# Ledger of designs, part 14: VH-VL binders against Uncharacterized protein YLR179C

Target 1, 201 residues: Uncharacterized protein YLR179C, of Saccharomyces cerevisiae (q06252)
Amino acid sequence: MSSAIVAKLNKEDIIKDTVKDLAFEILGELSVSYVDSDDIKLGNPMPMEATQAAPTIKFTPFDKSQLSAEDKLALLMTDPDAPSRTEHKWSEVCHYIITDIPVEYGPGGDIAISGKGVVRNNYIGPGPPKNSGYHRYVFFLCKQPKGADSSTFTKVENIISWGYGTPGAGAYDYIKENNLQLVGANYYMVENTTVDFNYDM

## First folded at step 4 (VH-VL)

Design b53 (framework fv_temelimab)
Fold by ESMFold2-Fast, scan of step 4:
Structure b53 (fold): chain C 201 residues (1-201), chain A 121 residues (1-121), chain B 106 residues (1-106)
Amino acid sequence: as target 1 above (201 residues)
Amino acid sequence: QVQLVQSGAEVKKPGSSVKVSCKASGYTFTSYDMHWVRQAPGQGLEWIGAINPNSGNTAYNQKFKGRATITADKSTSTAYMELSSLRSEDTAVYYCAKDLWGYSGYGFDYWGQGTLVTVSS
Amino acid sequence: QIQLTQSPSSLSASVGDRVTITCSASSSVSYMYWYQQKPGKAPKAWIYYTSNLASGVPSRFSGSGSGTDYTLTISSLQPEDFATYYCQQYHSYPLTFGGGTKVEIK
C-alpha cells in the first residue's frame, strides 16, 4: 500500500475516471520504462514517438508475503481520454492486456511483467488526436482469482470503449467481470505535437 | 455522426486538372489527418497523400508528387485534392478518408462515398 | 516502399466455411489494418492494429500476425461476408495496400 501513489492517482482524476468505486489496495510499485527514455513516474509527460514500442514493465511488492508463487497477474493499459480529456465518446481505449503473468522474483525483489504471461491484446502505443491536449495512459496491475483460466476472461475485440459499446466503459468493467484485484498502477501523459509531415519516398 | 461528403462525378480531357472536394461533419475537422485514396476500375486501392488540416502540412505518394495538391479549408471543414496533367490512366474513383489518430496509424475509420473521375478525349 | 502481397487473390467458399486470407509485407511492420469493400461501395474499416475489430464487425472475424506476416480469418462464413478484403500498412510512407482478396460464393 502507498498513500503517495493513491494521492497522485486522485490528483489527476485517474481513479474517478477509470476504476471509480472499485475497492483496492496498492501492494507495490509498478515500474514502466520505454527504450532510451525517462522512467514513468506517476504522470510525467512523454514524447509520443518514444512510446510506440512496448515498454519494459516490472512490479516490486512492498511486502512479498502478499503475493505467492501460485498467484497470476494481469496487466491492463487504458486511455480514458479518447478523443480528448473533455470528450469521451471513444473512452476508454484499450492499449494492452497481458494475463497469466507468473509471480517470479528477480534478484532485486521485482517481478518481471513484460515478456511474461499471455498477450491477449497487443500493445498499441499512444495515439492522441492532434489538438486534443494531453491524454492519460494508465497501467493497472491486477491479481487474478486463484485457479482462473484466463481464456475465459472477457475478450476485448474492439478497443473503443473496450468493446462494451458505452462511452466511458473500460478497465473497471473488465476488472469487475473477471473478478480481478487491483494491486498496482502507474501512468503518464502524451499529447500529439506532430505538425509536419516528414515524407521521403 | 461522422460524415464525409464528396463532390460529384467529373469527366475531363487529357491534360486538364480536376479538383475533388470532401466536406467533413460530425467531428473536429482540425484534429485528424485527411487522406486521399484512388481506385481504378476493377483495381485495388492506391494512396495519393494526406493533409494535416490544422497546419496545412501535406504528405504525398512519390508517384503523384508534382501533380497532386491537397488542401484544406478550416472555415468550411472541407478538404480538396487537385490532380493536374490528367491522363487516361487517372480514370478512377477518388476517396477521401479520415484518419482517427493521425500518428503511426489507427487506420482510416470513415470514408467518403467516392468521386468518379473519367479522363477521356 | 513497403509492398503488401495478399494471398490468395480470390477464393470461392460456401456459407459456414472457415476462410483465411494472408498479407505479407516486404519488410517488418508494427501493425496491419484491414478493410472490407463491397461492389460499388467505399471501403469500410474492418480490423485495426492487427487484431481489433471495428465497430459493428461480427465476432466471427479475427486478425493476427506480427513482423511481415498477417492474417484475417472468418471462422464461419456468412452471406454478407462476400466482399473484397484489403490489408494496409501505416508503418512508413508511402502508405500501401495489398492487392485485395475477393471472397466469392461457391
Scores: ipSAE 0.031, ipTM 0.619, lowest interface PAE 6.6, mean pLDDT 88

Design b54 (framework fv_temelimab)
Fold by ESMFold2-Fast, scan of step 4:
Structure b54 (fold): chain C 201 residues (1-201), chain A 119 residues (1-119), chain B 106 residues (1-106)
Amino acid sequence: as target 1 above (201 residues)
Amino acid sequence: QVQLVQSGAEVKKPGSSVKVSCKASGYTFTSYDMHWVRQAPGQGLEWIGAINPNSGNTAYNQKFKGRATITADKSTSTAYMELSSLRSEDTAVYYCAKDLWGYSYFDYWGQGTLVTVSS
Amino acid sequence: QIQLTQSPSSLSASVGDRVTITCSASSSVSYMYWYQQKPGKAPKAWIYYTSNLASGVPSRFSGSGSGTDYTLTISSLQPEDFATYYCQQYHSYPLTFGGGTKVEIK
């Protein structure tokens, strides 16, 4: 449900804080699953320790005719809440970039996202500072321009503000600069409530 | 702007103790772990331990167990590392380092404090 | 305890050369951090989470790797790049660093 997804993203200020005035249409459901954990369902909280390994990601289009075999997809993951929800001097923090994901349907009618394409920025799990409250970890799935050479896409060499050097810069800038079309989104929440150290002395 | 300013160089006798300070500014001191790392002359980096300045909880490298004590003073935004029963092998530059994420990525380092242990 | 072995321990190179240094972990790790240290100075954060450049780090630097094998590459060495580079793992305590790779002018 395109409208339900957009309504949730608007309600939780995901749109306002990440993709801003970007025109888009959600074309399907972006499924994100961590090993031995609940599926990501538009904003559920997750334990920090459960999210350190890269997730399994799949996309299920509402209408398969909207994506052709010639299309390529890109996956972006961002944290707009660095160092916290109320202080964004390091936002957005880039957590994952994959490009050139092929549109290939599996037996269940899903397009596999994880394990496909070219990883441009390796997965970085959530790392909210202690006492910073919940951070929103946002996944965006985008359609690449037809025939685009993804090697020319913006290189994110500094994850803080996606290397743009401006607080709040990130996914929006990357999407616009590389002429990407946003087609899917999901997110979850993490706060740092773990024990101080894992080293038992 | 984040700054970590450490106390000055010290010359100590074997068997004595040394306490190095690290004054933090430019960020919320209690929100990020502070680590201590040393470097002997001409050698690599060695992790000593860490403190959560909010809780006061510490972790130590087993090599320094019983000799190193790390503390933090919230009122002055200052972390301390005390090393007791000094030996000549403890001659090193001692650094404090701020953990950006809680994942032991040291985004800022103090300038270092040279501790020389000699008779 | 995870041991990190850097190779080579030192190298001599000329301005413009491509330089690659490696860091091998005794056990699989999730990420590798790299620090640059110049004589008489504190280490400076250089590469974090394997492949991401810290603020101010020139684009000629890159990091890569997974599991037990990680690399730092300088595509075209400049005079300001002569330094010792250290890798660091976070996977488990105690935290450990590689022995360092000293990049010297030829």
Scores: ipSAE 0.030, ipTM 0.613, lowest interface PAE 6.3, mean pLDDT 89

Design b55 (framework fv_temelimab)
Fold by ESMFold2-Fast, scan of step 4:
Structure b55 (fold): chain C 201 residues (1-201), chain A 121 residues (1-121), chain B 106 residues (1-106)
Amino acid sequence: as target 1 above (201 residues)
Amino acid sequence: QVQLVQSGAEVKKPGSSVKVSCKASGYTFTSYDMHWVRQAPGQGLEWIGAINPNSGNTAYNQKFKGRATITADKSTSTAYMELSSLRSEDTAVYYCARGDLWGYSYGFDYWGQGTLVTVSS
Amino acid sequence: QIQLTQSPSSLSASVGDRVTITCSASSSVSYMYWYQQKPGKAPKAWIYYTSNLASGVPSRFSGSGSGTDYTLTISSLQPEDFATYYCQQYHSYPLTFGGGTKVEIK
C-alpha cells in the first residue's frame, strides 16, 4: 500500500513540490478528519470553512513492529501553493508543527497523533487568497532521531517560507535540517470560493 | 520591496470633495485588495471600504456609502478614494492599506504613510 | 457588524513588566489581527492569524485566543514598545477595529 500512497502523492506533484529528492518509505496510513466532514482521502477537495478547527489525526502502521515505544514522532503541515499553484513567493506556508508525539498503540493498532506531544506551531487553517484556485494542504508524519532533543529543532517563527526567507523552502528543509525520517503523508485541497465584494450592507 | 505612497495633505471647504491617491509598487497590483482606513485626530481606526483592483469590485462601510467612491487604475498601479459632501468631522488622516480578507498576508500588511485632510471654512 | 472591545483603554507600566491587552468580539471570529501605531505614524502589522508575529516583531510579543476572546501579551516591556495597539477582525464586513490600547512607559 506504500506504493499506492506514493503514486497518489506523485499524481498531484506533492513529492516534486515539497520533499523533492528526499529518500523515504511510507510505513502506514495517516488519517486526518475534520468535524462533520468527509475524511481526507489523498487529495479530495474540502470546504474552507470546514477546516478552520484543528483536525483529529491518527497513524496506522502497515506493520506495528516497525515503531517502538522508544520512538517519537513529529507532524508537519504545509502549503506549497502560496499565494497560488503558479506563484510561490510565499511558499511554503507552515500550518502546524507537533513534536515528541509518543508511539502508543491503541486497541485497533493506531497511534493517536493529534492531542499528543508538544505543539511547536499552533494550527492555522487553510486561507487561500480569493481567485487563487486550489491549494494543496499537505501533512507529513516523521520519526524523530532516537534520543533527539526536539527543543533544538529549527524554530519556525515566520510561517512564510517556513522562516527560511527563500521562496519554496519549507518541509523539505525542516526534515533534512532536523534529521527526521518521513513515514506518513496525506493531503487535501481547498480553494477560496467566497464571492468578490460589491455588496450593500 | 513593497511601497504604498499617498498624495499630500489637503485643506478643503465644507461641502466640497477630496480625492486621495495611493500609488503601489513592488508587487503585482491586481493580486491584492486595496483598503481605505481613516483616523480622526486622537481617535481610533475606521474602515471606509476596499477595491479589488483586478475586477474593479468595491465594498463600503455603510456609514460612508453614497459619499465614498473607491477606484483603481491598473495602468498606473494607483488606487483612489474620493469623499464627497465634506463636513468638519471628516477631518482625519486617510490611509490606504494592502490586504486580502482570506489570504496569505499579515492582514493589512503594508500601509501608506497617510494623507491629512482638513475640512475648514 | 462585529464590535471589538479592547481592555484596558490605556495603561502605564515599567520597563520589564508583563503587559496583557484583551480584545473581545461581539460574535465569534476565526482569527484576530493586531497592529502597532506610534504617534504620528501609520499603523504597522504586528500579529496575524491570532498568534503569528509579523516580520521584525520581537519575540517578547505573543498573541492568543479563540472565538470571542483574544489577547496580546508583552512578556518584558521595553521603551520602544510605547504605542497604541489595535485589534482587527477579517471575519465579516464591515471590517472593524478595536478602540485601541495605549501603552505608556512610566
Scores: ipSAE 0.019, ipTM 0.587, lowest interface PAE 6.8, mean pLDDT 88

Design c1 (framework fv_tixagevimab)
Fold by ESMFold2-Fast, scan of step 4:
Structure c1 (fold): chain C 201 residues (1-201), chain A 120 residues (1-120), chain B 109 residues (1-109)
Amino acid sequence: as target 1 above (201 residues)
Amino acid sequence: QMQLVQSGPEVKKPGTSVKVSCKASGYTFTSYDVQWVRQARGQRLEWIGWINPNSGNTNYAQKFQERVTITRDMSTSTAYMELSSLRSEDTAVYYCAKDLWGYSYGFDYWGQGTMVTVSS
Amino acid sequence: EIVLTQSPGTLSLSPGERATLSCRASQSVSSSYLAWYQQKPGQAPRLLIYYASNRATGIPDRFSGSGSGTDFTLTISRLEPEDFAVYYCQQYGSSPPYTFGQGTKVEIK
């Protein structure tokens, strides 16, 4: 349910720390799966080593009539906790951007997201600093404006603050500038577990 | 090392309010939600609500929404649960607890509990 | 509201025996959003299992969790004297509220 997903995102300040005052409606479930690992379930922790290869991503709309073959989707992945949850001088860090994902329904009613569309920024796996605690790695699925030329979308050349040069800038700015509509979200947490008694982040 | 220490037992008259404190130490207070749960004698654990200490955002079980207020003081790493309009049915041990991770994958550390007795 | 029903209400066993405790949900709960707690008289609950099957830090390997959907199980492979306690399941997979089962008491036969 859309309200249940929004409640979970609000509980962990995902909304507050990333998309802020953006008006949106969740239209489905964004499924994220890493090889030989548990599915991402709105905030579960993942071992850092399990998340270095790009995940398999699918979207299952609650109502198939909300998305048509003419629509194109964009996937964004961001870390609002750089270098840590309480220190955000590098936030947000851009980890993945795919545009022009076609709406093609599989037999199970899901839409394949990974392996489709145009990769604008290659996948970068989680790399939280030692002793920085858990970082939230957030995926946003967006609907592109009808007839939009994605080559005009903002280019993210510097992943730190998504190239905006302002701590905390990132997905919100990208979504607003390119007139994207947020329709799906999921996230997980990673902590650098190589920590020992000599590390002082 | 990680510890939640709650305030001492309370005896209250019906219609009054009680405010229980929960002081965190040994971890970063703002990184984990503080949960509130109660248990009447011989009864199940009952969730009351939570607070995100970083944002101050709260969520309350519908049963308690009109009577409960959860707050925190970041300078003292302390969370508070205030329950108003007390009735005899509110007699219970009240617990605070820390989320295992920032999103409630179980409550890994608990306070010792605060006995609240509501009697005339 | 998701209601969790635990069975049996009381399980009478001897040390060394296997204990199997059930938790049934009124609605489907993702296996990732189910925890188990142990509580002894006069003490706060202690987290045993989170995410349906993951053992919490410091919990002996004789404790294991399994299940998905509406049916979840806590297993204690060989009961030790300190394991006689009340056990509660908890779901946290729905938009509020979080809910607990009514408990299963594991007592000495």
Scores: ipSAE 0.007, ipTM 0.478, lowest interface PAE 13.3, mean pLDDT 86

Design c2 (framework fv_tixagevimab)
Fold by ESMFold2-Fast, scan of step 4:
Structure c2 (fold): chain C 201 residues (1-201), chain A 120 residues (1-120), chain B 109 residues (1-109)
Amino acid sequence: as target 1 above (201 residues)
Amino acid sequence: QMQLVQSGPEVKKPGTSVKVSCKASGFTFTSSAVQWVRQARGQRLEWIGWIVVGSGNTNYAQKFQERVTITRDMSTSTAYMELSSLRSEDTAVYYCAKDLWGYSYGFDYWGQGTMVTVSS
Amino acid sequence: EIVLTQSPGTLSLSPGERATLSCRASQSVSSNYLAWYQQKPGQAPRLLIYGASSRATGIPDRFSGSGSGTDFTLTISRLEPEDFAVYYCQQYHSSPPYTFGQGTKVEIK
């Protein structure tokens, strides 16, 4: 149910810190899978090195009648924790934007997201600063407005604050300016745990 | 305090273009979106489009897409709406309005309006 | 596009009376994206209510908004002389385009 997903997003303040007061309804489950790794399960931690290649992303609507072949989807990926969870002077950081994703149902009732549409911002894997703690990496799937002109969706040139120039600006502003409707979400956490070793003889 | 000040009235011939300016003062222009709306005499408000000042991204109502261009100049805190191929039915008061994306709803500050008259 | 239909077209009342203005959307509008404006002759519109029920800065408490889905209402509890004007509802849930209703004129009878 959409309320269970929203509850999990709220456990780690995802809604509060990213999409804020945006009105939305979750229409399905957003699946995110990295090669040779556990699936993303609404907030599980992932090793940084496992997340550097773009994931496989699929969307499974609860009700197929809510998305038609005329609809198009957009995928956004954002980090609200730059440089850390408690200091957001560079947040949000834009990690991935795909637009114009067609609604094409597979045999299992899922819609392929990755590998479809127009990549506006190439995938950038998590890069939390050493000793900055866990960062939340959040995927939002949105429905585009009917008849949206593909040329209106442009690359985010400055990924810091999504180019808006204001700490904390990001996915919410992008969603609003492009009249996107939030319909799916998932997230995971990464920290940079690299350790320097000394070898005594 | 916060103000949007528009350029003065225009009288144009059919087939020409008009460019209306909207100068922001008393607030941080770069964190704003500027909306454009028109109203013909005795008619409803009609949305034309917007620009997000920081990014420069625009969006236009389909009715105006082929004729309207919205721009901004960050150094002068001024937004512009240019409407081309003017017709008599474009005679209206044109308004700019502020909408702060991400933190506010509705159009909270409006310019005083610019009367554009299109006549032969 | 979402079409907003306001009713009545004209509401004739006396100062001190309650005014109730309706706005109906052709499809569901999240209450977070519905606003009401007041416009007097020769003036720009003035934001009264945003998010269906939140008063804008400086708006007297006699103005209130309510509703959800497709049916929204603006109420003026006790009309003052300065409240006689045209009122417009607006949705900014779906864009393009943002759309306005055709207006309700509140006039002195």
Scores: ipSAE 0.007, ipTM 0.455, lowest interface PAE 14.6, mean pLDDT 84

Design c3 (framework fv_tezepelumab)
Fold by ESMFold2-Fast, scan of step 4:
Structure c3 (fold): chain C 201 residues (1-201), chain A 120 residues (1-120), chain B 108 residues (1-108)
Amino acid sequence: as target 1 above (201 residues)
Amino acid sequence: QMQLVESGGGVVQPGRSLRLSCAASGFTFSSYDMHWVRQAPGKGLEWVAVIWYDGSNKHYADSVKGRFTITRDNSKNTLNLQMNSLRAEDTAVYYCAKDLWGYSYGFDYWGQGTMVTVSS
Amino acid sequence: SYVLTQPPSVSVAPGQTARITCGGNNIGSKSVHWYQQKPGQAPVLVVYYDSDRPSWIPERFSGSNSGNTATLTISRGEAGDEADYYCQVWDSSSDHYVFGGGTKLTVL
């Protein structure tokens, strides 16, 4: 059931630390796959080097009738753990934004997410600082309000705190501001054991 | 070296209770979800229950829900399974198993198991 | 409930490659773990997260997972590989841990 996905997100405080009190109705499974790597499975660790290229993302609704051709989807990727899980002065860091994704069903009942819609923020792979421990990299899939003016969706210019200027601001604010509905999520974890990465503007 | 040692198995009559324990050493017990997995004689593996690293959440296989209770004591590195209203189909070797890297997805270390026989 | 299907037995000649399949609906969207169990012994993790190996497992063991089938591959089969092999996934929809029925590997 969808409650099992919510339980896994709550285990690692994903909801508490990102989308908080926003209504969250899981309508399906959000699959995230990196080339030559394990699929993302609600919190498995990934090697940093395997995640630098943009993943293939698909959404499989539990019930195909819940999304129609008139609907459009938005994908958000965020890091609530910048610079670390215990210190959030840069959080959340914006890693990816796609809007206006059409609902087009493939033969397996899945909807292609990556490679569709309008990329507002290009994919930025994980860059946790060396010795900062594991960071949670969270994907949220949202349904856009019907008749939304796509021209109002803009690039996040400052990826630190999603440009909102408050540590901890990010996906919650973006979702609320754009009247998006949360319908899917997935996440994975990365630590940097080899080199120091800097979060550049 | 990681080690899990189960105890408490034995022979009991249907409808009775039994308590299994698992003593863990060689890893930070409080950082990992812990599981019970069983195997009936000559049969395959069947997952029984999980308890989160901090004891805050628990999940059970449908076959044992309402009858079994999983608990842990992080100060003593001990996992427990309280088994009530035992049935003949609960007869199995019960294994204590450690979750992979703190995630509730799979099992990287297993104990040697303790045999529970429910028989009249 | 989610079901994993394994062949009940697989035979391989010494030095040849054994392949053990694990079938499940959209199993390629799940992480598959593989366990080896010898008679009277506890299971041992041999492949995790589809294709990774614990440090104590020889490189002859590998895995793959795509579509509706995951596969455990054992190259250069040895008598010591004879065992029952189980695949396992976490089913997010039910929050259950699901094992396949097991495959007995014989090295003739």
Scores: ipSAE 0.006, ipTM 0.468, lowest interface PAE 14.7, mean pLDDT 86

Design c4 (framework fv_tezepelumab)
Fold by ESMFold2-Fast, scan of step 4:
Structure c4 (fold): chain C 201 residues (1-201), chain A 120 residues (1-120), chain B 108 residues (1-108)
Amino acid sequence: as target 1 above (201 residues)
Amino acid sequence: QMQLVESGGGVVQPGRSLRLSCAASGFTFSSYGMHWVRQAPGKGLEWVAVISYDGSNKHYADSVKGRFTITRDNSKNTLNLQMNSLRAEDTAVYYCARDLWGYSYGFDYWGQGTMVTVSS
Amino acid sequence: SYVLTQPPSVSVAPGQTARITCGGNNIGSYSVHWYQQKPGQAPVLVVYYDSNRPSWIPERFSGSNSGNTATLTISRGEAGDEADYYCQVWDSSYDHVVFGGGTKLTVL
């Protein structure tokens, strides 16, 4: 299953455009669900208006022995396509950061991600510029190094290029800087179709 | 028909306060970032403040930081600017402007503006 | 504090091409937007993200941005193009929007 997820991310240039040469061991399925909407399934398009409220996020490990109560998880959400898929002057844009998420299994064998841990950056929904085409909104789930000091994780103040000041900087730099391990991913696409929209269009 | 209509401007003495409002219609207000931009008589455009679509993220020009507060009420489609400790150099036409989207920090629609005069 | 420099004025004859420059250190790494403002009116977006044009703006308007200079080009200049033109960027180091000083275009 893990190889299928990685293959999809490679086919759609997600790895090339975000996490590059970072080690990636998919330990489970990252579920992302918006209210009254289709589930996120590795790249399906979503209406922009359906994605403005924070989603419900959960993680279902393939093998529960790989994550224990001593582990902590971090969730990152990034847009590598700012202002567009072909122009990355503003990329990556930081949309969401949660750290110190406890590994607590629910009745169904899943780990709740949203509503747990410390929100470092509040959720910001997709905001692709008019006429910029589809943007990929990518979620990365990471395992934190054992004994990590919670105070090490701070808010990204400037969401453009994740505050690094270099076009294309973002999740890769944050993951390396904080010694995070990539363990899950999911993404969806949004195009700006509501600007100047009327109900007869 | 898309509209942004500013109100609340007027003549005030230095050190006093004014509250500007911008009423939006004809688009989904809650989906857009919003800005205030000002222009002193005979001068160029100067950016004042921005607020994200949900109100969770705000930035201010250094000249107004600590004195001005940007807020929004998505249930009423209204953007507000609370201006405290006004100075003569705050004299300008104040425009509300819609962000190109959520984080482009550019402006596709502008209101007509409201005049604020700070004088003794 | 990032600074954008524009010439105070540019004059062109009707039918000729006007070029309005916006200078900034490494401005080619920024996204530049351009606004037109006529006397007594609010600004109007004419070019966004360096070279893109809103559907309500004539094809005579175009933009470019590389190195230390962004340029707004208005081909086949018309009397109706007389206005002040402003360039604008987002300065990521300061979390500020920065405007150029404006250029008055005269079509004589």
Scores: ipSAE 0.008, ipTM 0.474, lowest interface PAE 10.1, mean pLDDT 86

Design c5 (framework fv_mogamulizumab)
Fold by ESMFold2-Fast, scan of step 4:
Structure c5 (fold): chain C 201 residues (1-201), chain A 120 residues (1-120), chain B 112 residues (1-112)
Amino acid sequence: as target 1 above (201 residues)
Amino acid sequence: EVQLVESGGDLVQPGRSLRLSCAASGFTFSSYDMSWVRQAPGKGLEWVATISSGGSYTYYPDSVKGRFTISRDNAKNSLYLQMNSLRVEDTALYYCAKDLWGYSYGFDYWGQGTLVTVSS
Amino acid sequence: DVLMTQSPLSLPVTPGEPASISCRSSQSLLHSNGYNYLEWYLQKPGQSPQLLIYLGSNRASGVPDRFSGSGSGTDFTLKISRVEAEDVGVYYCMQALQTPYTFGQGTKVEIK
């Protein structure tokens, strides 16, 4: 069950380009929904304009016993394709960080992610450069160490390379540095199709 | 609070198999990577295997790769090491160890160890 | 594989005196995230190993403040500011930067 999600992430090189050799055991399904849009389904393309407002995010564990009220979750959103899929001089770009998300089960067995916890980095919608092709926008849900003081977590002040100053640095470094455990993921693709009309043709 | 209790060590002949078990309690077992570390009599420590919190990723040194298999049952809070094609040099006290926060930041708790002796 | 080398291998100390153990790695243990993936362990006679220091310099829970870890890259030091009788045992450094994880050969600390 969880292997299908990991296989999809591997097919699109998301694991290779972001979390690399980190332990990645999916504990549930991470649902990401933008207003008036199709649900995010592990890599479907989305119109850029549909993704500028922060999405509604929920997590549905496969087994409720794996997460308890003592646990706290963190949500990360990253773009490994900045400025493009083949040129990563700005990668990864940090798009969203929420920490201290409580594990509170709703009637459907899901845990609300968006609107909970502490927003460390405000949501920034996809902004792929013109003619850069599709960018992968990846959400990672992590479990925080028990009793962790999230105020000690890495501060991401520069979103480019998550402030690490090294092309390709990002979610892997943040997760490892703050001892987070990967438990969920989802992603979608956006291409900037905006046409400049700065000449008379 | 945290306890790790190993079992399954025995005297076996070369080429045989053994399965070690580790019963964990006092922490959320499914949240942490788990490892086996061995120590030959009078010798130092040697890392043997690590398994990710949910069991999808396993890591081994070349000395045991292909012969040993680490596995876990999160519903039973149990860690296992299946040891096949045992060699005399596999003789050691085998420790079950818990990762500090679940990503290779040190082994903060260790069991008492279970002795495996491989001899003719 | 990363080779971990400790010195000295035997360290007799007088109670109340400081002690220092060196650990050198064949490759840098400094990750791009700024952390050194080096741990220190103590194995007291007849007991299981216990974690003293993780990520180069952080004391594990319950470890007395007389223990400290320092260093970066390939050269690391464990210091005990005032050695007590309960500190006897074999000290090991370990790198966790890459698999296979490797330990130093151990330093035996004993009371003179």
Scores: ipSAE 0.005, ipTM 0.452, lowest interface PAE 14.9, mean pLDDT 86

